# Ledger of designs, part 35: VH-VL binders against Cytochrome b561 and DOMON domain-containing protein At2g04850

Target 1, 131 residues: Cytochrome b561 and DOMON domain-containing protein At2g04850, of Arabidopsis thaliana (Mouse-ear cress) (q9sj74r43to173)
Amino acid sequence: QQASIAWTYHPHNATLDLCFFGTFISPSGWVGWGINPDSPAQMTGSRVLIAFPDPNSGQLILLPYVLDSSVKLQKGPLLSRPLDLVRLSSSSASLYGGKMATIRNGASVQIYASVKLSSNNTKIHHVWNRG
Below, E stands for the ipSAE of ESMFold2; O stands for the ipSAE of OpenDDE; V2 stands for 0.75 times the mean of E and O plus 0.25 times the DockQ between their complexes.

## First folded at step 27 (VH-VL; framework fv_polzastobart)

Design f1 (at its last look DockQ between E and O 0.74; V2 from the best seeds 0.00; counts 0 for: pae E 5.0 > 2)
Fold by OpenDDE, look of step 27:
Structure f1 (fold): chain C 131 residues (1-131), chain A 123 residues (1-123), chain B 107 residues (1-107)
Amino acid sequence: as target 1 above (131 residues)
Amino acid sequence: QITLKESGPTLVKPTQTLTLTCTFSGFSLSTYGVGVSWIRQPPGKALEWLAEIDWDDDKYNNPSLKSRLTVTKDTSKNQVVLTMTNMDPVDTATYYCARYIQYRWSGSYFDYWGQGTLVTVSS
Amino acid sequence: DIQMTQSPSSLSTSVGDRVTITCRASQSIRTYLNWYQQKPGKAPKLLIYGASNLQSGVASRFSGSGSGTDFTFTISSLQPEDVATYFCQQSYDTPLTFGQGTKLEIK
């Protein structure tokens, strides 16, 4: 799996701006990135942003999910809800090629997120996955 | 279209509290990357950053004046209020409010300023 | 605190001349450096942000460069309306701090 991340940390207000670069593996697939407020970093317990095609339009959408310890990543749908424990200031997603691009195997997606950290926080546990 | 304007007393006695209001239009403090800062300038001297309130309602004060400064916002009125306690003649300056913009991949800047209000501290 | 030191404190040049002002930070601020122009009795006006980006509506004769601790502000051809005090400002860390200013006059 190939993925990368770029980020900028602003010390003056402890804001972390980041862009996660992922790749879809199917037209109906998903790509997710998030932060686990606990250590060690795992998908379970994470607060994640998941990018996937809208079932009606096929357009790329990005929704937040809280992966509780009881949640198992399966074929069943997850219920989107606002993130807790992670101060998400903004988020968005885009495909290479812009709005005319289509989700397919090999399609590149960028997930943008801005997170407020505590003033003395210099370490985060980020996670990602796809399916 | 974007404007900021400072209002409040122009004369304050020593030990009294200064309250200044910044009324703005053309933008929202709920927009990511947007904030409002207070900056002062004594006559003929350099600029000094005082405080800031941002889109997440987070507040930042100059450490040298932290105990004396309070900044709040009223989103419904598009106003930001600065209070500064225990004023002294040395605090005589032109006080500005300015819009703060943060670019995602670089630093921040002040692109719009109020005209400033001269506050004189004298007995 | 991050100290910003400008050079020179004052400058007198002729119309059409190239003007160069420098700003040094006491520690690295990456490219978190802005330049402002202030005329007497007026609020500062943003000219350059992020060390080298020209603010919209600002004349192309103004430019900035640098990163880390050393920065340069340039007016390629000085005009009469450019008489003002110029300030650098770091936005890397709090407290946000300004240089002491450079007063620019015309001979």
Scores: ipSAE 0.798, ipTM 0.915, lowest interface PAE 0.7, mean pLDDT 95
Fold by ESMFold2, look of step 27:
Structure f1 (fold): chain C 131 residues (1-131), chain A 123 residues (1-123), chain B 107 residues (1-107)
Amino acid sequence: as target 1 above (131 residues)
Amino acid sequence: QITLKESGPTLVKPTQTLTLTCTFSGFSLSTYGVGVSWIRQPPGKALEWLAEIDWDDDKYNNPSLKSRLTVTKDTSKNQVVLTMTNMDPVDTATYYCARYIQYRWSGSYFDYWGQGTLVTVSS
Amino acid sequence: DIQMTQSPSSLSTSVGDRVTITCRASQSIRTYLNWYQQKPGKAPKLLIYGASNLQSGVASRFSGSGSGTDFTFTISSLQPEDVATYFCQQSYDTPLTFGQGTKLEIK
């Protein structure tokens, strides 16, 4: 049940590149990673990327969300307005094992993200979960 | 096949504004990790980075020249334009545009360069 | 600004010799260091990126190493076509800066 993260920061253009490594716990499950601009312990208000299977095809999908305290997920773009400390620049996800890989208990997934920070002094709190 | 080419005036008088155009092909400025920088080299001297514009339309200028530099892009024309105000003889140099690639684990680098254009600033 | 200091400023040596050029940054730049070759009247050509990664299409006699502040560029066996000026460049922070160059000549 262990997850890991690798990252590189580029002061040159205030860009944080990262890869989150996680695993699925079911063929219909999900894996999420994101950033909370306020608090390290909170999920509410986090900008998250969630990887999950397409209900029809079973193919890996990665979509951005903003989490709400009511536990309602709302699909939406990660746009800066006007006090955002970070801006999502790119994202992708892939399964370990290439084209033949399927989502199942124990399947490994990598979530890649690139974010632009408001300054080189920006402090980042990250979160992850799965279900 | 990736190419970049600088165009613009080769002779400029002091105080005038220099406008250089970088026309490129074989890549897109909308691709993650891709950008274009302007770099100059006075005759017999070291290279000096001037400015860049990246895949997010973010711009970065050399702080010592920031008030003089403007960089813009036009993706439909595959062009990046540098404007540099208040030219002085000290600005005489060969001006290059170069493609910038940012690789996640190794920082960034300039993998393709234009041939360069010599701009002479004299009265 | 991060200053990049190369050593030596010029070098004359024989075909087949091992050539070593060093580059020192005024502060840590991790591995964000590139090496370029420039021949007279020509644009720079990238040889090494990220301190040690050989650019595609570059001969295997070229190599780089180092991290932090001290970096080394090596030509394992000098060839006649390697006559050029070599520059290091840091990509860690703005302004991006270049070393002053090392002119390499064959005796």
Scores: ipSAE 0.232, ipTM 0.739, lowest interface PAE 5.0, mean pLDDT 84
ESMFold2 (binder alone), look of step 27: mean pLDDT 91; pTM 0.939

Design f2 (from r2 with heavy chain S107P; at its last look DockQ between E and O 0.01; V2 from the best seeds 0.00; counts 0 for: pae O 8.6 > 2, framework grips, placed apart)
Fold by ESMFold2, look of step 27:
Structure f2 (fold): chain C 131 residues (1-131), chain A 124 residues (1-124), chain B 107 residues (1-107)
Amino acid sequence: as target 1 above (131 residues)
Amino acid sequence: QITLKESGPTLVKPTQTLTLTCTFSGFSLSTYGVGVSWIRQPPGKALEWLAEIDWDDDKYNNPSLKSRLTVTKDTSKNQVVLTMTNMDPVDTATYYCARYIQYRWGPGSYFDYWGQGTLVTVSS
Amino acid sequence: DIQMTQSPSSLSTSVGDRVTITCRASQSIRTYLNWYQQKPGKAPKLLIYGASNLQSGVASRFSGSGSGTDFTFTISSLQPEDVATYFCQQSYDTPLTFGQGTKLEIK
């Protein structure tokens, strides 16, 4: 599945700025990107940002979730905990095409995130999915 | 219009504690990539970075002075405060506060707006 | 700490001349290098950020280049108002550090 990421690391304050580029596969779909501080290549336990249409307005929403081992999404904080190596400091999402763009099959979305790393030797496991 | 201004005593005695306040306007310290640093310049010498407090409340101190420095902010008053203990005549310098700005997709950080500076003299 | 070494420490030259100032970092700082101008009695003014990017409102005769450890600042044609001290500064890692400065004078 086609996705890409662009990033800039700022050693001064250990900040990683990134943009995840993904696409929707339906007008009622979602696109998610996140990190799993515990395990690579698994969405379970991940702290994710999920972009989807607002059920009331149809506008793009970006919300944080913590994924669990079940099929269900569980809304929760995307935030550094004690002993975590990564802290989310800002996030946003936009559709290619600006305010006139709509969520549909093939619509491109950009998820922006800024994360703070606890140390320079931190390795981050990235995950993404869509539905 | 973005402004920063240093305030505090201009003359202190050795061993006293210096407290300087940076009052700023035209920007928010809660905006991503924004911070305030304290930087000093002894007469005729190079600039020395002292401390920084960032938009996410993280703090950074110069290790050579870390036990003497405390930096705090008061977001309700748009102020950043530097406290420096046990002043000595070698600490005589012009003290600046400066806005740190980080360009999200570009290299590093830089100090794009500076206060006018305040000369602090440490003498008997 | 990342040490920044500027050369020369002072420079005296004529209006219209090309001026070159160099800055060397004690380790690679990639392009995390800024240049400031400081006139007597005033705060520093940012001229160039990220090694080569001209700050808005700064005259186009100023430029910068370099990456890694070696950086160059150039004034293409010196003007009388350019009399000042020039500092490089690394923004790669804390403590943030400045070069010792280059005092530029017109002879």
Scores: ipSAE 0.132, ipTM 0.691, lowest interface PAE 5.5, mean pLDDT 82
Fold by OpenDDE, look of step 27:
Structure f2 (fold): chain C 131 residues (1-131), chain A 124 residues (1-124), chain B 107 residues (1-107)
Amino acid sequence: as target 1 above (131 residues)
Amino acid sequence: QITLKESGPTLVKPTQTLTLTCTFSGFSLSTYGVGVSWIRQPPGKALEWLAEIDWDDDKYNNPSLKSRLTVTKDTSKNQVVLTMTNMDPVDTATYYCARYIQYRWGPGSYFDYWGQGTLVTVSS
Amino acid sequence: DIQMTQSPSSLSTSVGDRVTITCRASQSIRTYLNWYQQKPGKAPKLLIYGASNLQSGVASRFSGSGSGTDFTFTISSLQPEDVATYFCQQSYDTPLTFGQGTKLEIK
């Protein structure tokens, strides 16, 4: 809970601009948002953007991840990689309070993304989580 | 109690003329700063301002539809009439009349009371 | 004509959350901007006029600000009954024009 999403779809170029609003639950936590190209309400198979603090500087980092069955089965570490199947044109994240804001329990984060959708496809399955 | 109500045909054939009447109560169109506007909304789409007539009988039409629109008032009957010629299926929409009020501080205005709207379908 | 562009086009949030909608005019309209709420099957309802004036009888959780080209509509604490489409409208010049609307839903 304590999450929201805003979006604008541009029919002329099939671009979806969105902003996900989430909340951290700890200083070392993470907040993730993404799209599952195949099924709703499932993290597995999703292409996600995860926001978390840099372990050295504490600064907010946003990285892309492909969540497949190997993640759930813990077959290896979760490694950031470019998203496939989801046409991400741009992304960014910011904390409420600006550059001086710190990640803590209750800290608000905004994840921005621009996605190009296929022609005549206006339905997407988005997912989010935090930890 | 201020009320407005649109009346007229709900089905119009292409090329025919639409005539809608707005009957209102609770206010007078002779009152300074008061007017009545017509606004339409295609199903699932945004609002479009069509025309306006004010207390001084000044009339304003949307330039994109100016040649097709005529607005008149009968203050004694508390009625405003909108006519729109050469109707097309693209003109299918819910048509609203609304009370216009001028700002106290400038030339601007707002619509504080609206009719319930009447759906006009243009079809052969 | 003056074009009014709202952002976002759609919004899904939770009860109690702060909601912010923006409206941008293609040219300066000073403070001649109104905000309306429209529920399905109903006529629009005036909420804010003149950019920041709360219409009589409207809940205080609604507010507006801005001047020139950039305007903001705010719901301080979203309530279930606030589910609707919201429109901005400029009255600076004819033709009067509306934004494309923002559809607000509750998660």
Scores: ipSAE 0.014, ipTM 0.578, lowest interface PAE 8.6, mean pLDDT 92
ESMFold2 (binder alone), look of step 27: mean pLDDT 92; pTM 0.941

Design f3 (from r2 with heavy chain G106P; at its last look DockQ between E and O 0.72; V2 from the best seeds 0.00; counts 0 for: pae E 11.1 > 2)
Fold by ESMFold2, look of step 27:
Structure f3 (fold): chain C 131 residues (1-131), chain A 124 residues (1-124), chain B 107 residues (1-107)
Amino acid sequence: as target 1 above (131 residues)
Amino acid sequence: QITLKESGPTLVKPTQTLTLTCTFSGFSLSTYGVGVSWIRQPPGKALEWLAEIDWDDDKYNNPSLKSRLTVTKDTSKNQVVLTMTNMDPVDTATYYCARYIQYRWPSGSYFDYWGQGTLVTVSS
Amino acid sequence: DIQMTQSPSSLSTSVGDRVTITCRASQSIRTYLNWYQQKPGKAPKLLIYGASNLQSGVASRFSGSGSGTDFTFTISSLQPEDVATYFCQQSYDTPLTFGQGTKLEIK
């Protein structure tokens, strides 16, 4: 699975700006990127941004989650616990091809985020996945 | 309608402490990614950034003035207060408060709304 | 501290002319550079953010470009109301710093 990430750190306000590049593998799929403060390899416990189609309109939406055993991605409204050590100051997602692009197998997506880091978090593990 | 306004004394004697209040409306300093900065401009000279306080109470200051500056906020009153100790005639300037937007990916941060400024003169 | 150096310090030219102002940072600031216009007795007004993005409500004759250490601000066709001092400002690292300004006048 091909994915990439670009980032810049802003020292003056401890803000990390990033763009994650991924692709969808189905019209009803999802693409997620996030950080896991506890483990570099695990998706559970991660603070993630997930891009997926709105079940009603089919438009790309981006929502934040904390992934644990009780949280599932579904077609309906999604529920998440609050983001803990990392404060999201902005986020968005877009498809390659602009407003006319459709979520489908092979559709490219960019997830943009600006994240304010706490002073006690000196190491950040990031993860990504799709389904 | 977003507005900011500086208030406080316009004449200060050397060695005194200056206290300026920025009162703003049309936005909340509890909004994620928003800050308020203090910036001064001596007559006919360039702007100098002094200090900033953010929505999450993080504070930043110009290190050349760090021991002289204190910035605080009262989010419920939409106010930010700058205190500057040991004033000297070289500190004579117009003092501005301005809203700082911390991030607008991919392009960065900027000051989008400014108060009209208040001239503070430091003389005996 | 990151030093911001503008060139020229003043400029006198004619209505309708193309105006170019440059700003150089003492180290790379990527694209974290803003341009402001300041008229006498007034607070600065944001024109360009992130090196090249035009602020909402700003005339399309204003533009910016550059990355790293070298940045350019352009007025494509000077108008009488553009007489002002123009400042660049870096938002990459503290202290946030401004250029010394370029005073633009009409001949």
Scores: ipSAE 0.006, ipTM 0.590, lowest interface PAE 11.1, mean pLDDT 79
Fold by OpenDDE, look of step 27:
Structure f3 (fold): chain C 131 residues (1-131), chain A 124 residues (1-124), chain B 107 residues (1-107)
Amino acid sequence: as target 1 above (131 residues)
Amino acid sequence: QITLKESGPTLVKPTQTLTLTCTFSGFSLSTYGVGVSWIRQPPGKALEWLAEIDWDDDKYNNPSLKSRLTVTKDTSKNQVVLTMTNMDPVDTATYYCARYIQYRWPSGSYFDYWGQGTLVTVSS
Amino acid sequence: DIQMTQSPSSLSTSVGDRVTITCRASQSIRTYLNWYQQKPGKAPKLLIYGASNLQSGVASRFSGSGSGTDFTFTISSLQPEDVATYFCQQSYDTPLTFGQGTKLEIK
């Protein structure tokens, strides 16, 4: 799997800047990254940002989702909602190649996030996936 | 639409405590990634960052002045208050409050809106 | 603390000239560098954030570049209203620190 992550921690205000680098596997695919506030390396319970193409324009969209056990058991579409339990100050996504880039198999995407941590905690449990 | 304004005494005696209030409009300190900072500038000199308070009520002070500084906020009133103890003539400066946009990868943080500033003179 | 050093401290140029100001950080601050304009008796105004991003509403003649420790602020064609003192500021770590300023005048 072609993925990586870069980060910068700012001790003065406990802010963590993150950049997740992923790759799409299809024009209609998705790439997701997030944080699980409770458990390491588990999608269940995670608060995630998912990048995918707009169904109308094909442009890259980034939306927040809360993943719980009930979501996994449902066949219905996952509904975007604001993240809780994660102090996300900002987020964005972009494709390599700029605004003219298109989502396709092999297309590289970067997901940016800034998260405020507790002043005495520098540990986070992050997760990612694609489809 | 976004404005900030500093208010408080313009003359303080040595060893006294300075209390300044920043009243702002056009934004809220309940918004994620937003804070208010205090910055001062002695006449004809460079700017010096003093303190910050953010949307999560976390407070950060310049280490060189930490023991003298206190910052608080009243979100409902859109006010931030700075107190600085044991004032000295060397603390004479124009004091600014400014909106602080916290880290947004990859651009970082910046002060995008400032008050007009208030000159505080410390003298006997 | 991270020290920010600007060059030059002052300069006088002509209308229409290209102006270049440099800022050096005592350690790497990545791209967490902002540029402000301050006119006499006024508060600083944000011109550039994140080393190279033009703040909304700012004239396109202003630009910034650089990363790590060395940064450059440029006015492509100096205008009379650009007379001011310019400051760089790092937002990488506390305490937030400013350069000493560059006073820009017109001949």
Scores: ipSAE 0.114, ipTM 0.763, lowest interface PAE 3.0, mean pLDDT 92
ESMFold2 (binder alone), look of step 27: mean pLDDT 93; pTM 0.946

Design f4 (from r2 with light chain L96Y; at its last look DockQ between E and O 0.76; V2 from the best seeds 0.00; counts 0 for: pae E 4.9 > 2)
Fold by OpenDDE, look of step 27:
Structure f4 (fold): chain C 131 residues (1-131), chain A 124 residues (1-124), chain B 107 residues (1-107)
Amino acid sequence: as target 1 above (131 residues)
Amino acid sequence: QITLKESGPTLVKPTQTLTLTCTFSGFSLSTYGVGVSWIRQPPGKALEWLAEIDWDDDKYNNPSLKSRLTVTKDTSKNQVVLTMTNMDPVDTATYYCARYIQYRWGSGSYFDYWGQGTLVTVSS
Amino acid sequence: DIQMTQSPSSLSTSVGDRVTITCRASQSIRTYLNWYQQKPGKAPKLLIYGASNLQSGVASRFSGSGSGTDFTFTISSLQPEDVATYFCQQSYDTPYTFGQGTKLEIK
C-alpha cells in the first residue's frame, strides 16, 4: 500500500485541508479516501471520495459516496451522493503528470479535501482503500 | 479589478446601532478560502479586528465585542453587512472591510485587499 | 487572545539604510504572521504574508522571516516612499490581533 497524507489545520476557523496521495493498481481501478464520523479504521459508515476513470473519456473523476452495510453486502449499486455528517468545503483530484497523464497500474493520484471540524475537535477517523 | 467599499452613517449617537455595508467586486464569497472581515482603527491607534464571514457563511466575532456584533452577507449583491449595537464615543474609529484569503498549504491567511475605510464618529 | 508585541514603536533612519522591525507573539503562531504598510489617511497594504512570502507587486527590498513567536520585517535599502507605519498581524487564531505599529521616518 503506497499511500500518504498531508494536511494543514487552521485553528482560527477549524478548517482542515487534506491531500491524500494514492496509487492506482489498474486502468479501470479506483482510489478512495474518506472520513468515518463514528468509528476508526472502518469503511462501513464512512463518507468517502472515490477517484476513478470516466467510462467514456478515461479522464479522472472524483465523486462522493456514503458507505453503509448495504454497500458492503452488495445489495445494490453504489450511487454517488452528497456527503452528510461531514462538512466538506471543497474537493478535487489530480494525477501526477497533469491532465495528459493516464490512469494505469502505478499511476499516482492526489485527492484534495477541505473539511470544517467542530471548534474543539481535532481528531478525525480517516479511511482509504483502492481496487 | 478587486475592490471593496464601506458605506453607512459617519455620525452615530451614543447607545444607537451602527450599520455598515461592504460592497465588493472582482471576487465571490462562494469561493473556498475567501471571506470578508471588518477591522477598525481609532485615530492614531492600532488596528482591531471585529468580525468575519467566510465562504461557508460561518461567522466569527471578536469575543470582546461579540454581544454587540452581527455580520451577514448577500452573495447575490456582493455585500457584507456589519451591525454594532450600543455605540459609545470609544467606538469612534475608521472602519474597514477587507478581503480575507486562506492558503490551503502552510501558513497563509491574510487581508490582501481593503476598502478605503469610513470614519464613524460617535457623539451626542 | 494572542498578544503581538512590536518593536520599536518608532524609528528615524536615512535613505539607503537597512531597517529592521520585530514582532513577538505571546504564543506560537507557526508562520501565520503578516506585515502591512499604512500611509497617512490610507488603508493598510499587505506586504508580507505567511511570515516570509512577498505579496505580488511589492518591491523586493521588503522581506520577512521567523516562525513560532519571533518574527522580523526588513527593508534592505530604505526609500523615501517607504515612510509609513508598519504593522504585524497574526492570523493563527481569532480574534486576529495586530502589533502596536512602528512609525518609520526619514532623517
Scores: ipSAE 0.817, ipTM 0.920, lowest interface PAE 0.6, mean pLDDT 95
Fold by ESMFold2, look of step 27:
Structure f4 (fold): chain C 131 residues (1-131), chain A 124 residues (1-124), chain B 107 residues (1-107)
Amino acid sequence: as target 1 above (131 residues)
Amino acid sequence: QITLKESGPTLVKPTQTLTLTCTFSGFSLSTYGVGVSWIRQPPGKALEWLAEIDWDDDKYNNPSLKSRLTVTKDTSKNQVVLTMTNMDPVDTATYYCARYIQYRWGSGSYFDYWGQGTLVTVSS
Amino acid sequence: DIQMTQSPSSLSTSVGDRVTITCRASQSIRTYLNWYQQKPGKAPKLLIYGASNLQSGVASRFSGSGSGTDFTFTISSLQPEDVATYFCQQSYDTPYTFGQGTKLEIK
């Protein structure tokens, strides 16, 4: 299973639009993508968006998190602090396959995000994972 | 159908504050990539961008106007308001509001719908 | 501020002629360049966005090209209704800036 990312940067309002393409590895799994603006390619301290099924309804949920050492990666929703990235302008997630798509092993997910960048940032380190 | 219309005073005395309202229909300011800008044109001269307020409530002002500009929106009323302080005769111009579009995946940022414009004259 | 310089400032030519207007940016604006037409007493009308994309409903005789700092706008065969002033505009960074305009007249 491969992962990929596409992006467009808009200089006039310092907005980075991106789409992360990933796949689930189980019906109760998760797929996460994020950035660590303070450190290179490391999960701890990252500001992440995590796509997963609602435990009760099975519908795709996308929630923001800041990962730290107290966050345990599990099948269910992650327990963490809310994402504190003030630069997140929008986010959404969708499954490939339209309105009838379900989360399962091999199901493709697209995570869309728009972030506002400061003029002092010259490089963005991104991370992703799944479980 | 998408429309924008400027309203407000057409004659202002020097040093007074100008308040213009843009009333629009056919689109939402809460939609990603959508904004409203104010742009003016002195008689016979080039267009000058003044200010913009975007879908995410971010605001941008032309810095050449010494922070004389305030832009606000009321999404429930489909209105954007420009306030410009300390008016001077050099500010005499036709004032337009225009819809700004930022397409997520391209360099197609542009002003696609404009109001008719309102001439504002600044004189004693 | 990014300065936009148009050439020529005015142009008088014949129906059927090919018209070319140029626009130079004081720094690279990639392809964040738009072209507008403005007739007397009217608001500007968007013709070309993103340097080369024809806006919906605009006649195919209008075109644009360029990237970086140098851009061109072309009318392939001038028509009587094309008498107007034409402006380029950059949307690369705020403040957005416009060229001074090119007034197009028919001889």
Scores: ipSAE 0.199, ipTM 0.706, lowest interface PAE 4.9, mean pLDDT 83
ESMFold2 (binder alone), look of step 27: mean pLDDT 92; pTM 0.938

